# VH-VL binders against q9nrl2r1430to1533, part 213

Target 1, 104 residues: q9nrl2r1430to1533
Amino acid sequence: GGVHELSAFEQLVVELVRHDDSWPFLKLVSKIQVPDYYDIIKKPIALNIIREKVNKCEYKLASEFIDDIELMFSNCFEYNPRNTSEAKAGTRLQAFFHIQAQKL

## First folded at step 13 (VH-VL)

Design c58 (framework fv_nezutatug)
Fold by ESMFold2-Fast, scan of step 13:
Structure c58 (fold): chain C 104 residues (1-104), chain A 122 residues (1-122), chain B 107 residues (1-107)
Amino acid sequence: as target 1 above (104 residues)
Amino acid sequence: QVQLQESGPGLVKPSQTLSLTCTVSGYSISRGYYWHWIRQHPGKGLEWIGSIYHSGRTDYNPSLKSLVTISADTSKNQFSLKLSSVTAADTAVYYCARGPYRNWYHYGMDVWGQGTTVTVSS
Amino acid sequence: DIQMTQSPSSVSASVGDRVTITCKASQSISSYVAWYQQKPGKAPEPLIYDASSLQSGVPSRFSGSGSGTDFTLTISSLQPEDFATYYCQQSYSTPYTFGQGTKLEIK
């Protein structure tokens, strides 16, 4: 932790949420809309869950925050074929995240 | 803003140990970046000396491994280079630098100190 | 150790010219290449990382390309402040190694 780390997590998650490519990541994937998702993805996560954890000060280390974001991208690439809009959005958003996370 | 600043003696006698310190401002050394020492001999290119990581892991250039020690003092937010048994060939500008973050090795060194000149002479 | 070989070692050019500097790795290093600009008496400044990604604050006239063993840095329209020495660097494995440098001089 630390005050600067917490402020940085809040700023970073807000930037991710506002990014044009955040749409696949804003909330958990619907089992009704994507019925096989939870058969394939065993540790689902989304930006709304990560944001709630940040707001509740649940991340002790920057590495824990980063691991949750990376899990979110890993799930995207595991489920979605490379040529999908979801995978392309994930690739661009992950690159943006990597640049911003260097400040952590 | 992150800034790195090298400090140490500008003149070292042959056979002595060169000691340099890099002071990091605006960022904690223990937060997941690699921290490096690089040198540049007069009129020559850049030579990587070694690095230290959050876990305490050090990596050294094999050509210098028996002569080099890199250490970190997280309480002072500093990391240091010791080069033993120096000769005139160790005359160079010494830089400290940051990067990459964690195992994101595809990212280079993004922040550099201004460099400190070290002359090895009697 | 991975050797990084730059060409040319020196290039003379005029303002407005397109300048290309090449860098060859002795083995495949994926995209793990960064490029740096160094002006006399100053520290190297990062230009490009991950072979083709522009460092924040660097003018768009700079671009990088390549993968595997062959990499290039291009300056699309040379400006007076661009006269400097340029270095490539691999971060694929330790020891990290730099090219020998390319000095960009006024024609």
Scores: ipSAE 0.000, ipTM 0.627, lowest interface PAE 11.6, mean pLDDT 89

Design c59 (framework fv_nezutatug)
Fold by ESMFold2-Fast, scan of step 13:
Structure c59 (fold): chain C 104 residues (1-104), chain A 122 residues (1-122), chain B 107 residues (1-107)
Amino acid sequence: as target 1 above (104 residues)
Amino acid sequence: QVQLQESGPGLVKPSQTLSLTCTVSGYSISRGYYWHWIRQHPGKGLEWIGSIYHSGRTDYNPSLKSLVTISADTSKNQFSLKLSSVTAADTAVYYCARGPYRSFYHYGMDVWGQGTTVTVSS
Amino acid sequence: DIQMTQSPSSVSASVGDRVTITCKASQSISSYVAWYQQKPGKAPEPLIYDASSLQSGVPSRFSGSGSGTDFTLTISSLQPEDFATYYCQQSYSTPYTFGQGTKLEIK
């Protein structure tokens, strides 16, 4: 991807990080604190990893960036029951993302 | 073995802030459990006040409005409750408890403190 | 908020009796129900989690059942130490809510 495309990804990640509902997504889940997470989730990802990939220009297409964000939400809903604070935060943040991602 | 112990003043004056601390031993509060405050009014049932997760995320009972703050001090392995603008209706036994592990396991609160009695009176 | 309603509010029973306590949720909560026993002056002690799973160390005479909205705690043969107040609790959604309690009294 281009310079403008990469700048858009960076801005969107910053907006996601600053959102009140980003707390379950800021960093990778700790294996020490949540030992069964990596037995269930085979493709772990978090906003800090996505931000690093944006900064290293690893996303060549908007679809690749969108896929990583959607994987993050998919992992949240797979691991966390619908009624949890994590799943509720994920639902709201995903809705926010979908509105912003239409600009990409 | 995991043990929880509540501490704080047994008497609080109306309009003041109630401050209680739960000291956890035998387990780190940063290890993926939710940590809860529950109270029981004299002769009545149990009321959930709120919870904290090690990330700092809190959930509060909406019936207590903006009056509640729960915080954690990982270095002391403690979490605390502040209830502002108390009235006689806040007279209760206050319990801290360890809630469900942050996972697919949907179990209740498996470890409870002994409770501390708080009277709100002038 | 999800309301949990217990029935009966009080029950008188004799040692050796089979006792059943029910708990009804105002909406479906899957199996996200726990049961607690509370003796006077003491903290609640967990008995059952996930509607039907027995807490470690709890006697096998206690059992739980149910899913969705209707849940039951059963004591198959009441013992003297079982006279207490029993509470159901949902963890399906915050705020977590408890039933009003069922007091189990000596007949």
Scores: ipSAE 0.000, ipTM 0.548, lowest interface PAE 16.2, mean pLDDT 85

Design c6 (framework fv_nezutatug)
Fold by ESMFold2-Fast, scan of step 13:
Formats: C-alpha cells, sequence, structure tokens
Structure c6 (fold): chain C 104 residues (1-104), chain A 122 residues (1-122), chain B 107 residues (1-107)
C-alpha cells in the first residue's frame, strides 16, 4: 500500500530530522563554506532532498528510500575524518536509522 | 505482523526432487531482507541451506550447492527451495526465515516459519 | 567455514539459577553472533542479535556478551519456560553456521 508506505517514509524522515545528530544532514553542504566538498563527493544528498522526494512520491520501493539515506551516510564518512563531530554524529544517526528502518 | 509458512509434500521418494514453498504475509519479499532456508535433521542441530535476496543474489551452503536452487516469486510473495536427488539423509524439518536487512549482517534471523517435516522414504 | 562450538552440550539447572552458555568461533567474527531458543517440536525463536542486543519482546533476564571469538548467553534467574535447547549462530561469513546446541534440563 502506497499511501501507508509513503507515510512510513515521511514518519522516518521526520524522526531523523528531529534527532540531535541530524545537524550535518539537514541541508546540502555549502559550496562557500566547504569548497572542496563537491570535488570529492559526486552524488550529494541531504534530508531536505530526501523528504522532498518522499512528498513527491518518487520512491517506488523501500529499497530506493534506504539507498538514498545510506548514500547520505556514505558521503559523510567519505568526506569527514572519523575523529570529526560530523562523522561521530553520522555514526550515531546511522545506528538510529538502522533500528527504525527495521519497521519498513 | 510478519508471518512465514512452509508448504510442500511430507513424503518424498529417494532420487526425486524435494520442492518446498515459503509464503510470506504482512511484508513484501521485494523489500530489502534476505530470505533463508534452514533444516534440522532428527535429534540434531540446525543447518543453513541457503538464502535469496529478492531479484538478485542467491547464496548456497557449499555442501549442497550442486543440489539446491532457491527462487522467489514476487507476484505470489513466496520463495521456494528445490533440492534434487534426495536421499534418506535429507529427512529433516525444513524452516524458512527472514533476515538480515540488506548488508546489516550483524542482525540475525528475526522471523521464522513453524517448520515442515519432510521424510525421504520409499 | 567458520566453526561454532558451544559449551556445555547440556546443563542441568533449577528455577532461579544463573545459567551461562558459551560459544567459540574458529576465527574472529566481530559481534556477528545471534542466539536462539528452541523448544521441542517448535521453530527456533530469536533471543539476541549483534552479540548483546536483546530481541524485541524477549525477557530482560536474557543477556549476551562477547566479541571476536568468545561469546556468552546468560539467563540471570531461570524460569520454568526457559528449559529448551539454545543455539548460537554467526552471520559474519557464508555459509552461516550454528553451534551444536546446548540443552538446558531440569535438575
Amino acid sequence: as target 1 above (104 residues)
Amino acid sequence: QVQLQESGPGLVKPSQTLSLTCTVSGYSISRGYYWHWIRQHPGKGLEWIGSIYHMGRTDYNPSLKSLVTISADTSKNQFSLKLSSVTAADTAVYYCARGPYRSWYHYGMDVWGQGTTVTVSS
Amino acid sequence: DIQMTQSPSSVSASVGDRVTITCKASQSISSYVAWYQQKPGKAPEPLIYDASSLQSGVPSRFSGSGSGTDFTLTISSLQPEDFATYYCQQSYSTPYTFGQGTKLEIK
């Protein structure tokens, strides 16, 4: 069921956005503040883009939604050294996501 | 609630192909879980047969690889086991199970069917 | 293949006892261990995943610990419904393998 499945994606994105560790992921990384980011990261994504895709019914399968969330975390760990606040936030938020995504 | 139910013949003759189906309700098999077949010989422990990730990867126990085929039917929300050239040694309870989700291999199998008894005898 | 060896093969205990079952992997498997409970005539039921995480709905008297090669399942205060066979299982590498089982019997 499309309506109920899309509601589940919306609920999960809202939970991620509200999480204390969501701050590195809310919006695309600024080209002004981090000019080398887009030289390193070829498929940028953020929670605001994922939420827009959910609202436009662009995810046909739960796997597509999860792929975009996992891409977001993969980008974080590729760009940010493991000792950074961004990488630590990403590690905790990804663990939270894995638990919540079991409901999908 | 997610439920798995095995079905198939309870008696199979030696040299024939054993065919079992697992019907999944409350969850689509096309969503990111692995789906497994496990068996248990009388009075013995558990043996993993193989798994399928919907529309993609199958993995088989090397001890059974030439004999086993696992397939999925998304339209019926089922996955199936075929074990060829059976012998009395294939007499066991056969279980289907779900898990883990995607590559999260640190998770175990969280939902199991009740099991179906298969006897291989003339 | 990764071999999983459980100790003991059987244990006799009384209601209220603390019971510990161990599981040893033939190589390092990080935390990729699950534990299952099986009662006669029934399917295995998950108890623990990721070595120490309690499966939803499982009583808190069950706990798991360990990493690398040595893992334990503990029942802090045995109840009558806990008499069953217990299995560890690794998901680090295919083929997935189970321990031989530990039968928990009434003393």
Scores: ipSAE 0.000, ipTM 0.615, lowest interface PAE 11.8, mean pLDDT 88

Design c60 (framework fv_nezutatug)
Fold by ESMFold2-Fast, scan of step 13:
Structure c60 (fold): chain C 104 residues (1-104), chain A 122 residues (1-122), chain B 107 residues (1-107)
Amino acid sequence: as target 1 above (104 residues)
Amino acid sequence: QVQLQESGPGLVKPSQTLSLTCTVSGYSISRGYYWHWIRQHPGKGLEWIGSIYHSGRTDYNPSLKSLVTISADTSKNQFSLKLSSVTAADTAVYYCARGPYRSYYHYGMDVWGQGTTVTVSS
Amino acid sequence: DIQMTQSPSSVSASVGDRVTITCKASQSISSYVAWYQQKPGKAPEPLIYDASSLQSGVPSRFSGSGSGTDFTLTISSLQPEDFATYYCQQSYSTPYTFGQGTKLEIK
């Protein structure tokens, strides 16, 4: 995509990063601290990786960007039970994302 | 409510294999917790033996690794401990416990069985 | 292996007392400490996880604190049912290891 699309993606990632509920999503899950994560989650992703992809112009369409953000939330809900702080943070952040993504 | 119950022989002869089973009720083993065996020697503290995850992944205390096998039977909702070549030093109360969900390293063991006493004697 | 050392090994106290038990890890373990209470002839019962999080159903007089190598379990106002042996446990690295225990006895 174009310069205008990249600016919109960067703005949205910044808003997600600064949100109070972003803490489970800032970086990839630690293999040392959570050793079975990569046995369960085959397409790991986090906000730092998505931001790097935006900066490298790897997203050609808004749908590709949205798909990566949704993958991040899908991984969270696949790994984390509903009663965890991670899943609760993910639910709130995903709702926030859906509101912001309507502008794309 | 989740409950764990140990079962097995209370007396084992030296050099034989100790076999214990933990029966889980109120929760399916395949739902994603780690499941542990812990023992306590008479008048002493607690010693972690090992754990199993429903995928079949096991982790054992290195001091016991060559002697210990933990397995799970999800169809019976049970997991089991085999300790080979036992000696008098293996005399202890053996507990099974439910550990953290999916490797949440910061969580402890939240449900324990009542324990079963094993005496190794000739 | 990570060694967990508790102090004191035993403490005598009266109902209503504030009791503090300390646990020291041989290396930094972040907050990966749990505390258990064990009464004679019974299985250990969880009290605290993640150094300071109270297990569901445990009375609020129990609290945990600490990070790194030094951890503390506090009972703010000792009750008769609290006389037991207390254990700390690290879950930072396998093998998981327990402290030697602290026996809380009636004065």
Scores: ipSAE 0.000, ipTM 0.574, lowest interface PAE 14.0, mean pLDDT 86

Design c61 (framework fv_nezutatug)
Fold by ESMFold2-Fast, scan of step 13:
Structure c61 (fold): chain C 104 residues (1-104), chain A 122 residues (1-122), chain B 107 residues (1-107)
Amino acid sequence: as target 1 above (104 residues)
Amino acid sequence: QVQLQESGPGLVKPSQTLSLTCTVSGYSISRGYYWHWIRQHPGKGLEWIGSIYHSGRTDYNPSLKSLVTISADTSKNQFSLKLSSVTAADTAVYYCARGPYRSLYHYGMDVWGQGTTVTVSS
Amino acid sequence: DIQMTQSPSSVSASVGDRVTITCKASQSISSYVAWYQQKPGKAPEPLIYDASSLQSGVPSRFSGSGSGTDFTLTISSLQPEDFATYYCQQSYSTPYTFGQGTKLEIK
């Protein structure tokens, strides 16, 4: 815990949001427009939800924060075929995340 | 309902830049669909030119990548195509289209403009 | 690029006939196929998405099937308004590619 740990989570989320490849991850997929997404993806999540959890101090451990980010990428790769723009963006953003997460 | 309408010059000279705009009504471009340009040469099939997402991210057909720019103006609810260094081979009907929503590529393109005819001639 | 090949290139059929159009992808694309109908002088209209799902408002005589590399569009009982060119499209990978089209001529 503590101030340093929470500051690191906020900084990392901000860097992810600013990254060029964040566009598939900014908000939850709409059930109205994309109803079958929620038949396949059982634990939907997005950067706006993760950022809200960081701001409300809901992550007690770095592992909980990392698990939510990895779930976001896992959902992307489960739903999207490898050659889609979403999967390509996810691959690049996940690599960036892994580099940054070494500092947590 | 959602409607798309192409506009631009019907005649363009060889070596010039073709500029087309798609005006979207009944739906905001920034709400999470991809927006596409497709063309159809006289008597032939459909060719995908490229797409844009509201963030400004673009995908282009590799055969056209050096010649194509797609941009979006969310304040006017429009997206536009610029095709540089046109030749007679670029004579076609140009369509704009919506779809799919974000990561759901299997949904295809669900709304199309009526098409605008562009002739490249001296 | 993924190539989509349609057959036949044209077909002539009578009202009431069952018509099948096929589409073959150059590599496996799961179910990422849409079908469109285009009438002379008009934009394409969506018929089928995700290989077999019918677009809202499309008559039930239209159906799609297939997965992987081989896909079919079937019209179970041809009507006069079905005179058109039909296109398949893959959305599995960019660039998006279309079949060359099948022209359906009604006697």
Scores: ipSAE 0.000, ipTM 0.563, lowest interface PAE 14.6, mean pLDDT 86

Design c62 (framework fv_nezutatug)
Fold by ESMFold2-Fast, scan of step 13:
Structure c62 (fold): chain C 104 residues (1-104), chain A 122 residues (1-122), chain B 107 residues (1-107)
Amino acid sequence: as target 1 above (104 residues)
Amino acid sequence: QVQLQESGPGLVKPSQTLSLTCTVSGYSISRGYYWHWIRQHPGKGLEWIGSIYHSGRTDYNPSLKSLVTISADTSKNQFSLKLSSVTAADTAVYYCARGPYRSWDHYGMDVWGQGTTVTVSS
Amino acid sequence: DIQMTQSPSSVSASVGDRVTITCKASQSISSYVAWYQQKPGKAPEPLIYDASSLQSGVPSRFSGSGSGTDFTLTISSLQPEDFATYYCQQSYSTPYTFGQGTKLEIK
């Protein structure tokens, strides 16, 4: 990815962060509050980590950026039961992401 | 256009490991979707074997879980099935397929390979 | 495991007929049902997803309905290319399971 591609990733991350359904994804899940999370989820990730990777130019391809966002959603759906507020927020935010990702 | 193509040996001996590869073209596995293996025994219906997501998440049919490994090689844009200790009961047509984009979008499989016939015999 | 039971196991019909195939889940699966068409020697082709959504490129004579445990696939005016085996599939939970198939045959 060039500088212009990374700017596009930054714009998308900002849009995700500002979305009403971003609250489960803003920061890594707390081990103190959710002690079994890291026993179940092998590759934890969150929007703050993805944004830092974008700012440090760590994504060379749009596919790498998309992979990290999809990993974040996959972790949500793996850990959280279908009817939880977290899973519902994730479902709506992922739909929003797919629409926005079309411009990448 | 997204296309899936199965490859592997058409004949496998009992007790050996069956290894099949699905080559994906027109879409990068690392971009998402669940990727599945399904089989169909001669004259019978369809049986789901398992799936993989590029994060390393795998789901296996419990009836096959101790015998099945699914893996992905994103650099080659392929995912593979290993079925250990095969018997005549594993004779089937094996299909690879692309599933939903989201883990909670379990609506169906929209792209299928043409299938590869595997016969287990001595 | 969720069992999917199709009825009938076979049906004979003529071109122009309205055909319905039913699928019953052993437990509630919301709308997480897909339907596939399979012709001899070929891979299954998707027809319907999410119980009632038509797959892109599939003719409008195909329709799906249902929720919970009872689902139907309808072909409103049968065409010669529609003679095939049809499968329902649940994707509500793993393992994903298919119905046993319904063979649609020429009268």
Scores: ipSAE 0.000, ipTM 0.577, lowest interface PAE 13.1, mean pLDDT 86

Design c63 (framework fv_nezutatug)
Fold by ESMFold2-Fast, scan of step 13:
Structure c63 (fold): chain C 104 residues (1-104), chain A 122 residues (1-122), chain B 107 residues (1-107)
Amino acid sequence: as target 1 above (104 residues)
Amino acid sequence: QVQLQESGPGLVKPSQTLSLTCTVSGYSISRGYYWHWIRQHPGKGLEWIGSIYHSGRTDYNPSLKSLVTISADTSKNQFSLKLSSVTAADTAVYYCARGPYRSWEHYGMDVWGQGTTVTVSS
Amino acid sequence: DIQMTQSPSSVSASVGDRVTITCKASQSISSYVAWYQQKPGKAPEPLIYDASSLQSGVPSRFSGSGSGTDFTLTISSLQPEDFATYYCQQSYSTPYTFGQGTKLEIK
């Protein structure tokens, strides 16, 4: 049961990582480059953290996996104004995610 | 897709506490947005009561003084309004609504519940 | 508190008319204005945010303009479903405040 669900999460994370618009999401935001980020964003997350959680079987339900991906996008839109490259990348990647997540 | 629904008693006695809950579906409160309570007195316009952010931050209308408390339960995906020491003047339709995603956005409230009528009488 | 004053309080119009509703803030609020439509017995529905941005799904006959203290909602060609009460709202500072409403009635 779990093997098939893990494979689906792994496939989706790999597809997200390989997407052209994944660049703002690959790793946690740097405190050096963005000093106020962690004052605003209280639950930071990135694709490398989500991938690690998938590999450690920490998601027991598809909804938990989806919530973490959505948290990643919500953090992007919380911090970045709508007209930024980060927000535009997030909008496109989130739309891609919503299409792919229907397979879950 | 995102839906808000108010629930609570339709009749409240003077001096009691009005307690309303807003149930959110199709979106998780913990993912963001400000969540608001607005009311509308019979035949009158809209009055903002207050808002909450999932971190626990609240903002209240000063006109309601210390009478209002808004809280959120992210595990149930709900947020609630308590208005103490009610009078006939608190008779209104009460709405919950979703506000801007970030506090500095110029967005209004983009999703509203259908409203629940509250009458304060003996 | 920032006061929002709408004019007119009511307007009578016919289908096909251009209708203009104005809203004045008691102090400068940049473009932090939203407009809502409310039909009898129903919740308000968002029309405009950031003074001039059209809410997704709202017909293009609705438009907003203005900045600072003076704001306008325009319906370019009134339709039967547009007869409703319209409210402006400022989100510049808490408490958020609404105009008193403009009732749009059939002539």
Scores: ipSAE 0.000, ipTM 0.542, lowest interface PAE 17.3, mean pLDDT 86

Design c64 (framework fv_nezutatug)
Fold by ESMFold2-Fast, scan of step 13:
Structure c64 (fold): chain C 104 residues (1-104), chain A 122 residues (1-122), chain B 107 residues (1-107)
Amino acid sequence: as target 1 above (104 residues)
Amino acid sequence: QVQLQESGPGLVKPSQTLSLTCTVSGYSISRGYYWHWIRQHPGKGLEWIGSIYHSGRTDYNPSLKSLVTISADTSKNQFSLKLSSVTAADTAVYYCARGPYRSWFHYGMDVWGQGTTVTVSS
Amino acid sequence: DIQMTQSPSSVSASVGDRVTITCKASQSISSYVAWYQQKPGKAPEPLIYDASSLQSGVPSRFSGSGSGTDFTLTISSLQPEDFATYYCQQSYSTPYTFGQGTKLEIK
């Protein structure tokens, strides 16, 4: 239920943050460093925002949490070509997430 | 789940070297965190002793002036503290702790051992 | 070295109270402040990092604020399990330093 689901979300976000491939996802993309990002990506999100939502008990269903994580990966693959270090990191982290999320 | 456990002698004689070990489980020391030793004197607050990073870099509290050595054994997944020429003032609870990850220095220490009590007496 | 000074040194409060603890750095440290809770005989538990970010698993009644030299930990509605000693810590530069602690006691 709800209390145990929130604890599971917290554990999973912490594991994602600590993964070697989390570096593109820790914070929102800088508009200064990547000026066209927000022209292409209309629903930006990052692990720090997802973690804050978990801590504030804003996810009512596991599907809502999973949707936000998947949006984060979708944004990465939409913006970044497959041959970039960002896309490669995203592919590995998403695979890790899919394995862990089977427990949710 | 990452866990840290301190071990070493609870009693040390004045002028000897205090040697403590922190055993890390659930995470490899050779990955990107700093690893710390902190102590707490009876009835007092927390004092940072020093840290080690997997590259071999160490940082020590200048107040301990060459008395402290921190080392890591990645094959055993342990890091250790040696404090030489101890006195009664070194009586404290000693903690090991993890954090921050890489250059995320604005993050605090997120995992702590339970602490080990060290008494310096004759 | 950067000195961290907490105020008050002790506070007596009742369940349901709003409690505020402050921490002052001797020089500007941006947001490089963490807060810890310590119960008797136990290791410190992390509460807040980066001045205002809540650690995973910590109840939302805890919040942190501040930047530069002045930092605050707030407990919005005190619970029985919150009676403990609280420490601030800077990670802006080595040596890392802690405040002297604030003991939160039952009235």
Scores: ipSAE 0.000, ipTM 0.550, lowest interface PAE 19.9, mean pLDDT 87

Design c65 (framework fv_nezutatug)
Fold by ESMFold2-Fast, scan of step 13:
Structure c65 (fold): chain C 104 residues (1-104), chain A 122 residues (1-122), chain B 107 residues (1-107)
Amino acid sequence: as target 1 above (104 residues)
Amino acid sequence: QVQLQESGPGLVKPSQTLSLTCTVSGYSISRGYYWHWIRQHPGKGLEWIGSIYHSGRTDYNPSLKSLVTISADTSKNQFSLKLSSVTAADTAVYYCARGPYRSWGHYGMDVWGQGTTVTVSS
Amino acid sequence: DIQMTQSPSSVSASVGDRVTITCKASQSISSYVAWYQQKPGKAPEPLIYDASSLQSGVPSRFSGSGSGTDFTLTISSLQPEDFATYYCQQSYSTPYTFGQGTKLEIK
């Protein structure tokens, strides 16, 4: 890892946040609005948490960063049926991520 | 290994309700995936009937929507199909299946039951 | 509803042949295509998901390709156990729909 890797992680997170399909992923799912979410999803994560981890230099390898992004998408597809707006947004954003992640 | 097993009567009379149950072992329905019913008429291709997510959300084939109910019982780890007002045209092999959802790559319907033959006859 | 059309409806081939089956969607479905193999009297068995990903345990002679509206299943070096009916399926939107099937027969 190095400063160039950390800059690449920050750039990629910013691109994900600005993407039209990021809305399900910006913040953790509300337990008040979705009370069964945390019964099903045991390792919740969102872009704001990943961005904070990048800023605190908590990712030592690109694979650790990629794993957290993939966990975020995995949680989306596990909770949300494939025909939902959340799952469709997740599918498009994940495809975008995979193209961008080739730079890592 | 995850396994699915269909069960229900092999013979149903016209105008009655067909009831089938899929028992899931090796995986908890409440953990995720869509759970599907598919049928195959003799000598024909595959027809998707509908799906359920454990929250109770269902999707049905519009061609069958008024006749189909799919439900899940997460405590028994089962999901079930009810098809009302059956006719001879509902004679088919009925399959239950898991998928597609899941993260990277979107698994297709990755686990299928062996199928159960249903004949609609008086 | 999204219609899936397979070509050919049947194909005769010999062991060792390369076999190609195509599937066309009536609208763009990205990579949301799966392929299944069905042998007489048995349940469909998954082969390919997400257009090109090989299902665990499936022999490497099977491969999938395509995106948008045009999809292909290829079997390189056909084996005796591969004679079966093959189906494509879209999972882009409900209702999920299957192709009409392609019957692969011994020449």
Scores: ipSAE 0.006, ipTM 0.564, lowest interface PAE 12.8, mean pLDDT 85

Design c66 (framework fv_nezutatug)
Fold by ESMFold2-Fast, scan of step 13:
Structure c66 (fold): chain C 104 residues (1-104), chain A 122 residues (1-122), chain B 107 residues (1-107)
Amino acid sequence: as target 1 above (104 residues)
Amino acid sequence: QVQLQESGPGLVKPSQTLSLTCTVSGYSISRGYYWHWIRQHPGKGLEWIGSIYHSGRTDYNPSLKSLVTISADTSKNQFSLKLSSVTAADTAVYYCARGPYRSWYDYGMDVWGQGTTVTVSS
Amino acid sequence: DIQMTQSPSSVSASVGDRVTITCKASQSISSYVAWYQQKPGKAPEPLIYDASSLQSGVPSRFSGSGSGTDFTLTISSLQPEDFATYYCQQSYSTPYTFGQGTKLEIK
């Protein structure tokens, strides 16, 4: 029972998930169906994994949380050519993240 | 319970603008979800028209982008579709729907209006 | 645009049969697939989301599976109320696209 308060990290992850451009980042790419993804991307990550790490209090520093979010964007830009919908979504969501991360 | 209800004219003349409104009850549009317009031509399948998020961001089917405007009025808890320069090819049943929450819980359209039939005829 | 292709376009079955409908995406879409049931004159009703998650209130005889490009909807023991048209839909990217539909008819 009672009021639920979100941590700063949880609030930020929720805002990222709710953003129009979050669709490439919500969950991991299927290893079975897109096997070439894992030949290129050595440290796969997605918002659902980051949220679980937040909920389990696995981030000791704000920089560790920021590093995981930036890894997610870096993976997007490494795998997807610049003119793709995925890369364009990543560019807009990353800009939104940088503004929101000033709260941390 | 969340309910969606379409309203608008059942008959529109060619070259005119089709205007439909979806009234949402039991849930505030400003709390989330994408809100969609979908249509179904007689005897055919489903075609996505576009969506709006409460921030004012819209996505349109590229085949209709220059002809479609979707808007939301959060004070009335409604969202609306305007389709300009209609032709007989726009004759369809029009549905509004609540889309994915953009969270790990929901990736489909979980609530639909009953649909409203629009005939484009002279 | 991502194309969703359903197979078969129609299927005739009897009560008690196992029915499988397939849906193929033109590119990988992870698990961002939903399935809908539509009866004549009615709006589509959601059955499955996230490829395999059953919507609340939907009978357990319905199940979904698949990831990437190939998806299936299975009805394990067909009931009289299950005769309808079924649609798959992707929400991986805009525009959202639907399969052409599979009409499930009484044999």
Scores: ipSAE 0.000, ipTM 0.559, lowest interface PAE 15.6, mean pLDDT 85

